# Designs tried in a protein design chat: VH-VL binders against Cytochrome c oxidase assembly factor 8 (COA8). Part 13

Target 1, 167 residues: Cytochrome c oxidase assembly factor 8 (COA8), of Homo sapiens (Human) (q96il0)
Amino acid sequence: APERGAERRDTAPSGVSRFCPPRKSCHDWIGPPDKYSNLRPVHFYIPENESPLEQKLRKLRQETQEWNQQFWANQNLTFSKEKEEFIHSRLKTKGLGLRTESGQKATLNAEEMADFYKEFLSKNFQKHMYYNRDWYKRNFAITFFMGKVALERIWNKLKQKQKKRSN
Short names: E, the ipSAE of ESMFold2; O, the ipSAE of OpenDDE; V2, 0.75 times the mean of E and O plus 0.25 times the DockQ between their complexes.

## First folded at step 4 (VH-VL)

Design pb2 (from pa23 with heavy chain S106E; framework fv_pabinafusp; at its last look DockQ between E and O 0.51; V2 from the best seeds 0.00; counts 0 for: pae E 3.0 > 2)
Fold by OpenDDE, look of step 4:
Structure pb2 (fold): chain C 167 residues (1-167), chain A 124 residues (1-124), chain B 112 residues (1-112)
Amino acid sequence: as target 1 above (167 residues)
Amino acid sequence: EVQLVQSGAEVKKPGESLKISCKGSGYSFTEYWLGWVRQMPGKGLEWMGDIYPDDSDTTYSEKFKVQVTISADKSISTAYLQWSSLKASDTAMYYCARQGWYYDTEGPFYFDYWGQGTLVTVSS
Amino acid sequence: DIVMTQTPLSLSVTPGQPASISCRSSQSLLHSDEKTYLHWYLQKPGQSPQLLIYKVSNRFSGVPDRFSGSGSGTDFTLKISRVEAEDVGVYYCSQSEHFPYTFGQGTKVEIK
């Protein structure tokens, strides 16, 4: 009895971007597009003397990135599956095989696919609305903290200059 | 890692001009003051002046104010110390050093990282 | 200018023994923010100075626990609990409270 090769379930690799920037980098790095989300991950620079506020900002950015990666990975997977199911269902209804006479994967015409896109968008409308809301909330928070960090840096610079002048 | 790399040793004659360099890496060059410290042969350390590379704000010790010019090019993360006319008495080791600023309660002005030094020899 | 006076100017210490260097400033180094801007540097033979202690008593990163700083106002002390061979060099106190920044004369630490 031939040992059925255990199909290595490609466990969706935990979205830890394997992209490691050079250790000597003093800036954020953008990685290649993620296979599932198609989003480019950012590797955030960590200063040696990161302020608590900078750390909060970095963490918020990282969390937001992870959130986005997960959302789009899942959305893309769902879309792909539903699209395939739709195609299969429609072909079957038409009495057409999954392959053309030439052996190519049978496809639907643009009009039929337009129906799929409309249905998919309609079905996922609420999900997208929640996503957009949360996206704005997160980005607002990030922007707010960016402003705080900027102010902190300005304040630090002013303190340094003031100390120099007072001496 | 924070590094300051200085230009190589210089041998000059009196009256010649000289410009030595200090390149910073491993940190935000524009956010830290960079100082120059002189050490004459067998002597102690003397602060000459410093520069804030972001806006080129420069401070000098009165002893060195007329003797040297401190400048920076932030685009290449490099600070400079320049003489218009060298004297034999300018023979010394010159160090660039970063003035550390940490997110502690108070902003310190201490030299946390130093370059390797540039030996300047002025001889007839 | 603020004069930083170190004592002694030279110290010969047996390995494993404690060492103490005093630094006196001509004026108080206490700032209005209640911090004291006195620092210690070590220059090992043939090397650049390195920061040991900042603001009287704070050890810089990588500095061994055997180094400690203390003092207030105008009188400061650097202590080495157990001197090691790697501790050979010239120690400088420095102030950054008053302009211009100044250094002590240096204390040469040697091993017996």
Scores: ipSAE 0.624, ipTM 0.832, lowest interface PAE 0.9, mean pLDDT 91
Fold by ESMFold2, look of step 4:
Structure pb2 (fold): chain C 167 residues (1-167), chain A 124 residues (1-124), chain B 112 residues (1-112)
Amino acid sequence: as target 1 above (167 residues)
Amino acid sequence: EVQLVQSGAEVKKPGESLKISCKGSGYSFTEYWLGWVRQMPGKGLEWMGDIYPDDSDTTYSEKFKVQVTISADKSISTAYLQWSSLKASDTAMYYCARQGWYYDTEGPFYFDYWGQGTLVTVSS
Amino acid sequence: DIVMTQTPLSLSVTPGQPASISCRSSQSLLHSDEKTYLHWYLQKPGQSPQLLIYKVSNRFSGVPDRFSGSGSGTDFTLKISRVEAEDVGVYYCSQSEHFPYTFGQGTKVEIK
């Protein structure tokens, strides 16, 4: 792997991309995990003779990636916030301080934290069900367009070979 | 950037064999037909034939069909033009050129990118 | 084989003046997809050919807009609205409708 780095972030005034594919690339590239969502972004290849159908597929994949990253970035922040609120609330109910006598942040044991995880799942159950439904809908659409693009490319190849054998 | 880089100039004697190469980069090598074009000294351009590197499907001009062999090695993105027995009349500049296509176009098209050429000189 | 005939074979032009090159094919270059497979190339001195115009009138990437192509059927024209020093070389028309693919004889364009 080149030291010019799959993990580089966009610090330049122009070119907002966090990831720069190798020169002479003809393929999609998968970048490093996003620090907020923990998802690996895809840097999509744009073919020089991209058809309208291929463009539609690429844009759908890009939009789905952005939607997915935003969902999980928001969920990770919500999880962290609600976890701290739960710990704070339970420590106050027990009459305990937020710090131990050594000054370290007070925590709850695994059995106590299990209540948080159960509560978090219950609160977010419908939200995650709708996310899963929308995720499947988006992936079905992507698969459908991938099939159409594959057929289009086969057809174009056959037309080229057919003309080469005419007259 | 699309590039076609050809092997260097050759000086040969009649009866010798020769294989010249054309290496493609900056594009999907197997998705494009690649053609060979001859230019005799002080003359115009002559199409010799094409290859589709994905499956090595070849098309030859009838004039050149028995005189040369066109082949490709897709693992190294390289096409070849080969003579088993050179003649003095084979003295020429030989170009490889990529045959461009567009999704709404039927069949073979124009030569959009060209190699730098390989000069072959055959003299006793 | 389809014969591609260019006129003139040589053209001497003062910089800034227009130039016109004619290309005639021995039969129609119109395909059943309603597109015409006639192309123009320029070979500058000591260089490889380069694509100028494809399918009669479409300018290839990076080609200046002073180059234009026109025509149909068997008669085609390349026009250079204002010839510049970098436009010197040999211009070829080419057809890809019929096998074998063929080129015109070339038109040498030079500066007076």
Scores: ipSAE 0.316, ipTM 0.676, lowest interface PAE 3.0, mean pLDDT 84
ESMFold2 (binder alone), look of step 4: mean pLDDT 91; pTM 0.935

## First folded at step 6 (VH-VL)

Design q1 (from pa23 with heavy chain Y103R; framework fv_pabinafusp)
Fold by ESMFold2-Fast, scan of step 6:
Structure q1 (fold): chain C 167 residues (1-167), chain A 124 residues (1-124), chain B 112 residues (1-112)
Amino acid sequence: as target 1 above (167 residues)
Amino acid sequence: EVQLVQSGAEVKKPGESLKISCKGSGYSFTEYWLGWVRQMPGKGLEWMGDIYPDDSDTTYSEKFKVQVTISADKSISTAYLQWSSLKASDTAMYYCARQGWYRDTSGPFYFDYWGQGTLVTVSS
Amino acid sequence: DIVMTQTPLSLSVTPGQPASISCRSSQSLLHSDEKTYLHWYLQKPGQSPQLLIYKVSNRFSGVPDRFSGSGSGTDFTLKISRVEAEDVGVYYCSQSEHFPYTFGQGTKVEIK
């Protein structure tokens, strides 16, 4: 019942998930967080009388979402892989096994993991800087088109409302 | 897909009150006028009035403005047609219909999608 | 009120033959935007009316190309190039240029 309808998810090769909104949705659907990117995908509602301007905005938002999902899915996978490799390497260097006496995964303390986090952030600094720049550029474009679409909708609504009242 | 779903058939006595409904789905309910059209048994179509759901602004045909009340609840995408006191002459099929438009026009409007109709029978 | 007059009121057509329905308005339906707000509706037996043609000549979504509308000012025509069994019903012309909106009396099209 908390689910609004049958949910369907597909995962793209790059780790980007797809989902289907409840049938007959008249609004954008916000899905659960993707397993890889940890971002909530949005399925955009397409109105019957979609204008060319509205279509441009929708496509821009969809393309930006796909770009964002792929970026973070790849980053999270890279982080997890490199973290596990780092832990295994350090445990081997110390002459320790991969599992504790209780059968749990052997871990490094916070001080030892600090070396990994510093290296990872340093290695990925430029990549995240360019991501932030592109993210702001994309959001500026989206905001601009959102404003244009909002004004178009208000204008069209006022035109049809005024014509009806004048009759 | 644009759909208008109306309430079921009604059988009433003269003097009774009645409120019938029309629920819109598949489009932005507040951006389109919704009209009511009457069809008496074996007769043609006659426009009664319409409502703009976003602000509940109404227009009525002179013939119907004192006989019926048109209202809407935009939170549930539903419009209503109501009578305070029914007469035998109110026996008819009542249709709701959306008034379509295109971005290249400012109106006037045409009825692009219609509900299935609500049959109202008023007899002793 | 604008009076919409349809001729004929009844038409019996052999399947595959063409049919023509005329509609005359008591005043011009031309708007200042250079568009004419005359529309055609079909009501099949036991069904709700459905839009066929809007603004004189534009076919609504899903309407077969055998239906065509024409006319200007006060004189309008709906043509069916080849009448099929599914085309049986009552056809109404309507105007939305002047308030109140009005419909013609209807033209019954039947096969036989």
Scores: ipSAE 0.045, ipTM 0.555, lowest interface PAE 5.8, mean pLDDT 83

Design q10 (from pa23 with heavy chain D104G; framework fv_pabinafusp)
Fold by ESMFold2-Fast, scan of step 6:
Structure q10 (fold): chain C 167 residues (1-167), chain A 124 residues (1-124), chain B 112 residues (1-112)
Amino acid sequence: as target 1 above (167 residues)
Amino acid sequence: EVQLVQSGAEVKKPGESLKISCKGSGYSFTEYWLGWVRQMPGKGLEWMGDIYPDDSDTTYSEKFKVQVTISADKSISTAYLQWSSLKASDTAMYYCARQGWYYGTSGPFYFDYWGQGTLVTVSS
Amino acid sequence: DIVMTQTPLSLSVTPGQPASISCRSSQSLLHSDEKTYLHWYLQKPGQSPQLLIYKVSNRFSGVPDRFSGSGSGTDFTLKISRVEAEDVGVYYCSQSEHFPYTFGQGTKVEIK
């Protein structure tokens, strides 16, 4: 996966592994778009001395990302399947084949597809409302824990300064 | 739909130059390494090298470093494999393949999608 | 270079019977991330290679569950629980732990 701020993968001479992570990696890594959700996953950097609070925040962010990825993967698969079924059904009703004279997949015009989009949106309205509710709840929790982690880091910095001054 | 489409078969004489192509579609071309693999008639697979299209960074197998040049034009999502002077021993099927990876891995590590291959025949 | 050795080089299987292909690497394919970078590809007659199994045991999308991979260190196995006519072709193991990437010599699977 490319590292954020280090977009290129280092090349290596023959006989050595090129899959070694960068020695100075202190960044989150951004992955390619998922095949089904079309969202880019983030690989969260794990500090060597991660606190229990930092671990809780990271796990919450990872869980939220997995939930979000799964939701959109399922929605996109359902959308694609139902769209294809709708197109095939309409072409069959019109007495048309699934391929054009040129051999390309036959499609419907925008006006014909508008019926499908309206129906799909209406059918999935409640599901999307629950998604939005849960999305906001999860982001509120993440923001809350981010605040706690920030305060912990400030406190730890102050403690370290006091210890150095006492020595 | 991820797709790699390669240029058509070539018949050449020894000493001639050649440039074959591999066009990617259905994914972000600049975000994946693209590799080249040779298969000599009736033989197995040999990795030749790869390129990262965003900055044209290349890696070559030592065996192929002097024999070929790998390049890419990201504006048209196309990678190239080029010979300055062909030999009869270059007769082979040449495949391009995308190097796949996923969340949490250390980098690209397997060839997940392959082109259809370009047959290159070099004979006098 | 890492040498990948496959056995057997050819295999004739009655439809519905199991098949097993072994792959041995000249050195360990275990990475520091605790993953093993050993993969299996299938090349059907007249077609491009296709990914079957990545990192020892993970089936690629669309690959039937009759295919399974196992192994560790330097010794790996690909198993087909019930060989079907569509499974004929040449199977290759490959490593991507060390440069250059290398492939086994291939195992030809035929139906008798």
Scores: ipSAE 0.000, ipTM 0.472, lowest interface PAE 16.4, mean pLDDT 80

Design q11 (from pa23 with heavy chain D104Y; framework fv_pabinafusp)
Fold by ESMFold2-Fast, scan of step 6:
Structure q11 (fold): chain C 167 residues (1-167), chain A 124 residues (1-124), chain B 112 residues (1-112)
Amino acid sequence: as target 1 above (167 residues)
Amino acid sequence: EVQLVQSGAEVKKPGESLKISCKGSGYSFTEYWLGWVRQMPGKGLEWMGDIYPDDSDTTYSEKFKVQVTISADKSISTAYLQWSSLKASDTAMYYCARQGWYYYTSGPFYFDYWGQGTLVTVSS
Amino acid sequence: DIVMTQTPLSLSVTPGQPASISCRSSQSLLHSDEKTYLHWYLQKPGQSPQLLIYKVSNRFSGVPDRFSGSGSGTDFTLKISRVEAEDVGVYYCSQSEHFPYTFGQGTKVEIK
C-alpha cells in the first residue's frame, strides 16, 4: 500500500535507522496493529529543532500510548485465557471431552457463555473504571500541552515576522 | 498465534539452483518485513536481507546481494530465498524471521518470531 | 559494519546462581527516537533463535523476569538472576540501529 511506502527508510550509509519515515515526511507514522492489544501504534516524528515544550508533549503522548497498549494487551490476554479456562471447566463438569468426534475444539452454547461474559464484566468493572479515569486524565493533559505548543508556534511565527519588519 | 513455517531440508550439488520458502500465519503478512538469517555450521548468525511482502521491496546485505534473490507471494503469505547456482560455501541453516514493530518507535526492527530453519547441504 | 563483541564466550553456571553477559558495540546504538536498538536472542540446542530482550531492557512476551537487560551507548549487559536448566544455549546480542544488522559472536551458557 502507498502509505506503507512512506514508512520505509531510504538506504543511508551511516547512523540512520532502517525503518523510518522518508526524509521529506514531517508527519507521524502509523504502524501495524499490535497482535495482543489490536491497536495501531503511532511513531511520532521528531523535528530537528524540537522545543522543550514539544518534547514534553511528544513524550507524554508516547508514554500514554505505551500505557494504553499495555492495558489492552493484558486485558485481551486475560479475557482469552479465562474464556478457555471457563469452557474447559464447564465441559469437565458436564462429563464432556475437550474435542469433538471430528477432532475439533469443543465449545459451549450461547446461554452458557452468557454466564462467563457477565462474570468477566462484573469482575473487571473496577479495572475498567480505573482505566477510564486514567485515560481521561492523560487525554486532558495531552490536550492542554497541545494547546501550549500551538500557542508557542504562533508566538514564534509572530516574533519572526517582527524581526523581519524591524530591518 | 504467529507462526513461520519453512520448507524442508535440501541436499544439492554445486551449480544447482534452489528455492526455499517461509510461510507466515497468525498475523497480517503484508504489514511486516520478513528477513533471512544464515547460520553456518558451528558459527553465529548473519543477516542476509529482507522483504516487505505488500510490494516485494527488498533490502540486501552487501555480502549477499549477488548470491541470492529474495521474493514473496502475498496471496499465499509466503516468502522465498533463491540461489541460481549453489556453492559448497552455501551449506548452512537458513532462518526466516519477522521484524517486529510495537508502539511508537521508528527505526530498525528486532526479529520477534523465527521459523524453524531450513538446512541446506551443498556437496559433491 | 558495526562490530558486536560479547564477553565471555562461554559460561558454566551452577543451577540457581546468577550469570552475566556483556556486549560492546563499535558505535552508539542510540536512535533519534531516543530508543537504543540493542536486542538479545537465545538459541537453545537444536532450536531456532528466540527473542529474549528488545531495545536494551524490554522482555519479550513469555520471557521470565529472571532475565534483565541494561546498558547505554556502546556497553550492554544481560543478566540472569538465577540460571535454570532451560536457560542453556547460546546468547547473542544484536544491533538494528545501523544497516546492515549485525550479531555478536555468541556466549554459550552451560550448567555445571
Scores: ipSAE 0.000, ipTM 0.482, lowest interface PAE 15.9, mean pLDDT 80

Design q12 (from pa23 with heavy chain T105D; framework fv_pabinafusp)
Fold by ESMFold2-Fast, scan of step 6:
Parts: structure tokens; C-alpha cells; sequence
Structure q12 (fold): chain C 167 residues (1-167), chain A 124 residues (1-124), chain B 112 residues (1-112)
């Protein structure tokens, strides 16, 4: 069977921009939009006395961010590639070259591009539905753990005060 | 990085008032008790009292409750130790220290980070 | 007040040799949460105290593994497996189970 290329099991961030918050930051930091996904990455602050529950929440949020970044980087690249293939195919059907007399890329009018957008949305409908389902599933888990962490922090504050009063 | 920075050394005469400071950084200042510890020249450590900066709730050792006042200003992450009238016997190094706790602890228990100390000398 | 008694009061150690410091409390330091609130601090010459061991046996962040704590109830031990020049100073045990918090009188560790 024909091969498209080497398979990669582990997907590294495909062009996600890197940034470093100040070392002494006590808060999460939001970076500039990634070149490929157009989403802003978040670097999470790790407190000195991070509980296992807080660590689990942080790792879940980090993993969800990575998954989300990779989905949109891939989707944007797929859109751009298929758009160029569609333009090429349509120009070939009309007997036109890929470049104008001035050497610029030949383009289709808005009416013809509407066909591409409809086909792209239709073709990717199920893919986006599965993305949305998984996105909601991940956000439900994050919200659940955020609630558990909030309750843990409240109880820790109460325990601190109670121990001091009891002693 | 958790850091506690104390005010500089003081030289005072008996009967004068004094207020020394301890500024916290690198952590949530309002979520930890902050304690004061005295060390007289050539002697060991004595716990004086603590403050919870979020509500300025204080606890004092019986020995120190009439000698000093502990306060805090959470808007600038700073705690204070104050004397209304100093005595020669107040000559000592004074340390501030954060009281650490772990998620499964029943409250704050140990001094995990310490300031550099403020030397107070009271002499006529 | 809980009295914390350290032995010995001073200790001279050849570099690379082990050292052991004992701490005894006048009452049990075991809390109802089944934790024992006994801690060890080191004050190096001219420096602030620093936390070494908390709740009997837990090494604080950055503390070398040559330091270990053990004990239960009222009898506790701090061990240094191989003493280095940087370990010189005064060691204090402390309890935070009973109010007011109290410190031992200190053990001075010096290099022979």
C-alpha cells in the first residue's frame, strides 16, 4: 500500500510558540497567539505546597491545552492545504495557469470559493462534532477538579485557624 | 521563590518606641501565619507570637503579650513587630518566619522560610 | 510549657564522620491526626535559622540526604551520615503540637 510519509505516534506541538513567564510569578501567565493554532498558551504557576489534587488539576489543564493547540494547528494547516488544492483544480479545469501574467497567484471569485467552504464544512462536520464532544468532556473534568481544589483550599484555611485556636 | 525581607538594624535608647517590618514575596501572603522569633545575644530561639495577615488575627506567647504588638498590612505583604517602650533587655536579633503547612496537616506547624533578621540594640 | 531537652549541648566531629543529636519532649508530640509535630532547624554562624526536617522525618526542600530524622512520642534523633564543613552551626529541635511553640536549647556542632 502507498505511504503518505513516516507515522508519528507522539505529536509534538506543531509550531506552538514558546514563552517564559518571570521566575517569581505567583500567577498563571498568558502568552502571545501561536503561529499555527492562533491560540494563546498558558503557563501554570506551581505553588510550594501543591497538593496531589492541585497537581492533578494542573496536569489535566496542561494536557487539555496541548491537545487543543494541536487540534487547531492541524485543522488550520488542513484548511490551507485543501483550499490551495481546490483553487488549483478549478483553475486547471478552466484551462488557466496557477499564476497571472504578472506572476501573482491566480485566484477564484467569491462565488466559486463559496463551494469550497460548503464542502469543507460538510466534510469536516463529524470531525468537529467529535472535537466539541471531547472538548466538553475535558472541560467537565477540569471544572469538577477545580471545584474539588476550591473546597480543599477552603478546608485548609479553616484547619489552619482551628489548630491555632485549639492550641 | 519564597522570600522574607526584614528592615535594617536599629539602635535605640530605653523608653523609645520601635516598629520593625517583614515583607513577604513569592507566595500568597494572606494564606500563611507569619511568626516572630527572638534570639538574645548568645542564646537560643524563643517564639514570640504569630499573625494571620488575611484578618490580622494574632496569637502571643504569655511572656511577650504585654511587651510587643504584632500587626500586618496585607496590601503591601508586610508584617510588623512593635514596642511602645523599649528596655535594655529587648536587645536581641528578631526573626520573622512563615508557618508552613501541608495539604493533609491539621494546621500550620513549622517555620519553613525565615527572614534575615533585624538586630535591635537598646542601650543608654 | 513543653520543655525540649537536647543532648549533647556541643559536639566536635571530624569531617566525613557521622553525628547524632537527641531531643526529648516533656510530653508526647503526637497529634490526633496521627502526625508528630517535631521539627529540626539549623543556624549556621551569622545566618538565620533554616528548616532541615519537619514532622520528625521529612527533609525540607534543598536539604541534603545526609540529614535524617527519626523518633516518636517524646524521643527524637537527628542524624548526619557524614558531616561536612558547611554543617557547622547550632541545631535546634522544636515542637508545634502544644501552645506555646518551644525550642530546645540547641546543640553546637563544630569541626575538629
Amino acid sequence: as target 1 above (167 residues)
Amino acid sequence: EVQLVQSGAEVKKPGESLKISCKGSGYSFTEYWLGWVRQMPGKGLEWMGDIYPDDSDTTYSEKFKVQVTISADKSISTAYLQWSSLKASDTAMYYCARQGWYYDDSGPFYFDYWGQGTLVTVSS
Amino acid sequence: DIVMTQTPLSLSVTPGQPASISCRSSQSLLHSDEKTYLHWYLQKPGQSPQLLIYKVSNRFSGVPDRFSGSGSGTDFTLKISRVEAEDVGVYYCSQSEHFPYTFGQGTKVEIK
Scores: ipSAE 0.231, ipTM 0.618, lowest interface PAE 3.9, mean pLDDT 84

Design q14 (from pa23 with heavy chain T105Y; framework fv_pabinafusp)
Fold by ESMFold2-Fast, scan of step 6:
Structure q14 (fold): chain C 167 residues (1-167), chain A 124 residues (1-124), chain B 112 residues (1-112)
Amino acid sequence: as target 1 above (167 residues)
Amino acid sequence: EVQLVQSGAEVKKPGESLKISCKGSGYSFTEYWLGWVRQMPGKGLEWMGDIYPDDSDTTYSEKFKVQVTISADKSISTAYLQWSSLKASDTAMYYCARQGWYYDYSGPFYFDYWGQGTLVTVSS
Amino acid sequence: DIVMTQTPLSLSVTPGQPASISCRSSQSLLHSDEKTYLHWYLQKPGQSPQLLIYKVSNRFSGVPDRFSGSGSGTDFTLKISRVEAEDVGVYYCSQSEHFPYTFGQGTKVEIK
């Protein structure tokens, strides 16, 4: 969920004021499912003192999310379009209308739809294999950079501890 | 389908209190910010503020912070805009609008779906 | 507050001809995520505003491809390649980069 920052009013002595309203997010937050991909997007918070390494990780995660959303949005739209075309074609071949007596969409039984599902999966097999390959490559890169960021944070804490002891 | 349904027109006298509503349907009400926009007769649009219904977190435009209160009841998917004491200058059309996103959102919201509006007339 | 200035304020167009509306912001609308938070809305007579274009150039669901948005920084344009009767109304640009969110004064589009 989005979180508000703990921001306060900032007033200048000369009567010039600066107001800091609450922000919608000061941390990463998860949004609603996309209409087409049915995946929840993540909005990544950008801290003011973001390191170059942290920025690279964030951008990689953002790029991966956009790539993933686009893939599934396209797949789901293609599936829905081809499914409707298949149903329409089969109903026309049977001499049936697109609507029932109650005005509902006419449908095919599970046995008839099994042909469509098998054909769709077969047709898209290579595409899904390339998706899985790229998904693993992206997650490997993200994991690698997450490890580097963690090590950077540990090192910085150790350096601060060392400075504190030498004071 | 996503739909925002607002309460009916109101005719009030200066000094009276008023609470108008905006009910969301066709989507997860608690997962989107909901904003309020004022349009004075013959004028353009002014953003008043917004609310995140899941925790009732609010943001106000500085101009409207003292004038109105925004609230929500997530159990009935309804947001509210309230005045404790109306003025003739509050006469306007008030819209609620969902702040949406799609698969590429990475920053501030835009208003994707709007309610039909509630006309508030304040006169003696 | 960010001031949004639209030109022209009114436009009369013969059906099938193009229309163009300009919007200028008093400050850059470019966010640190490299996106620009400039949006276009249409309010048809007697109706609520509706979203046409979000983040400069993205058409909202159901918006015809004759609508296109372009621009960067502080200067933006909405174009309608072939105006139809249903396109009559007041067009508003809006920014959501800075609080408070602000709207332009509106451009009224009428059919001759």
Scores: ipSAE 0.000, ipTM 0.490, lowest interface PAE 16.1, mean pLDDT 79

Design q15 (from pa23 with heavy chain S106Y; framework fv_pabinafusp)
Fold by ESMFold2-Fast, scan of step 6:
Structure q15 (fold): chain C 167 residues (1-167), chain A 124 residues (1-124), chain B 112 residues (1-112)
Amino acid sequence: as target 1 above (167 residues)
Amino acid sequence: EVQLVQSGAEVKKPGESLKISCKGSGYSFTEYWLGWVRQMPGKGLEWMGDIYPDDSDTTYSEKFKVQVTISADKSISTAYLQWSSLKASDTAMYYCARQGWYYDTYGPFYFDYWGQGTLVTVSS
Amino acid sequence: DIVMTQTPLSLSVTPGQPASISCRSSQSLLHSDEKTYLHWYLQKPGQSPQLLIYKVSNRFSGVPDRFSGSGSGTDFTLKISRVEAEDVGVYYCSQSEHFPYTFGQGTKVEIK
């Protein structure tokens, strides 16, 4: 389980842009937040006796993680670019330069930025709705397969005990 | 990686008691049966018995049922093989081995990983 | 108890030549799940036994392709297509279908 790997770590996650799990980990490993998506990646441990059903669940979780990271990395980049374009446009409209007299990057106050935030949210509303819909679909599939894997593990324990007794 | 590490060689006299150990690492110790196999000098392999560490459920070969006791302490991932009174005929190499299984099998059936062995010499 | 009989008891092989070991069980090793619980182990000199082949024909992790197992019911064969120096040791067949689990008496493989 991921929490078991995390519980064994004394060192705080590093703010590195690369994800590198320990070579001989026997648990899922949780990495530091990705530089672009700001989400913590999970490196899934592959069990020695992984069943096809467990492999299907693992692949589904990995694909969902990649989809999720790609969505948020893209969203964060879009936000940053549009924010800078908005600031530049507003400063140009006011006849102001891009830097202050002290050399610091010129910014707008919170009230001026409210227009940008409202526009960004309304513009991305449908995109976020589709993201949420797909996220629920993916989580439903993951939960379904997690249930199937749990039942398979219970059955495997039962047949392990019964076969040994029946010999 | 899966490892089974056994206690060191023992030299005993007939009538003495002995307890040897086998410590597992690199896997979920409580999810696999662990067996003991005897090899007398210059002879083949004999299965003695197994233990399931999660509940200490044991199974013995009839030949060894009265001769030895198998136990485990899951808190330290260690299994034990014990004699109350050793005989010269107990002189042998003793191996612990994990019983492997897969999703497509009906239980554990093969010894997939083995300890290095513990040589027990009972002198007279 | 199920008796496992191996032939030959010893075998001297020229390096690079094939070797074949037979194993016969006193009763069928076929389980109701349609699998046969016959396995092969190798014990190299001074070492612990190691799993070579499980359920008749499945190579264990890290076992070279030159090892192959075959057979059904009560008659089984382990083949080494090209014997190498590192293959020297005692080979054991074993059954886990019937309680107690039993091993063959062993086949010693040596280089000529």
Scores: ipSAE 0.185, ipTM 0.623, lowest interface PAE 4.3, mean pLDDT 84

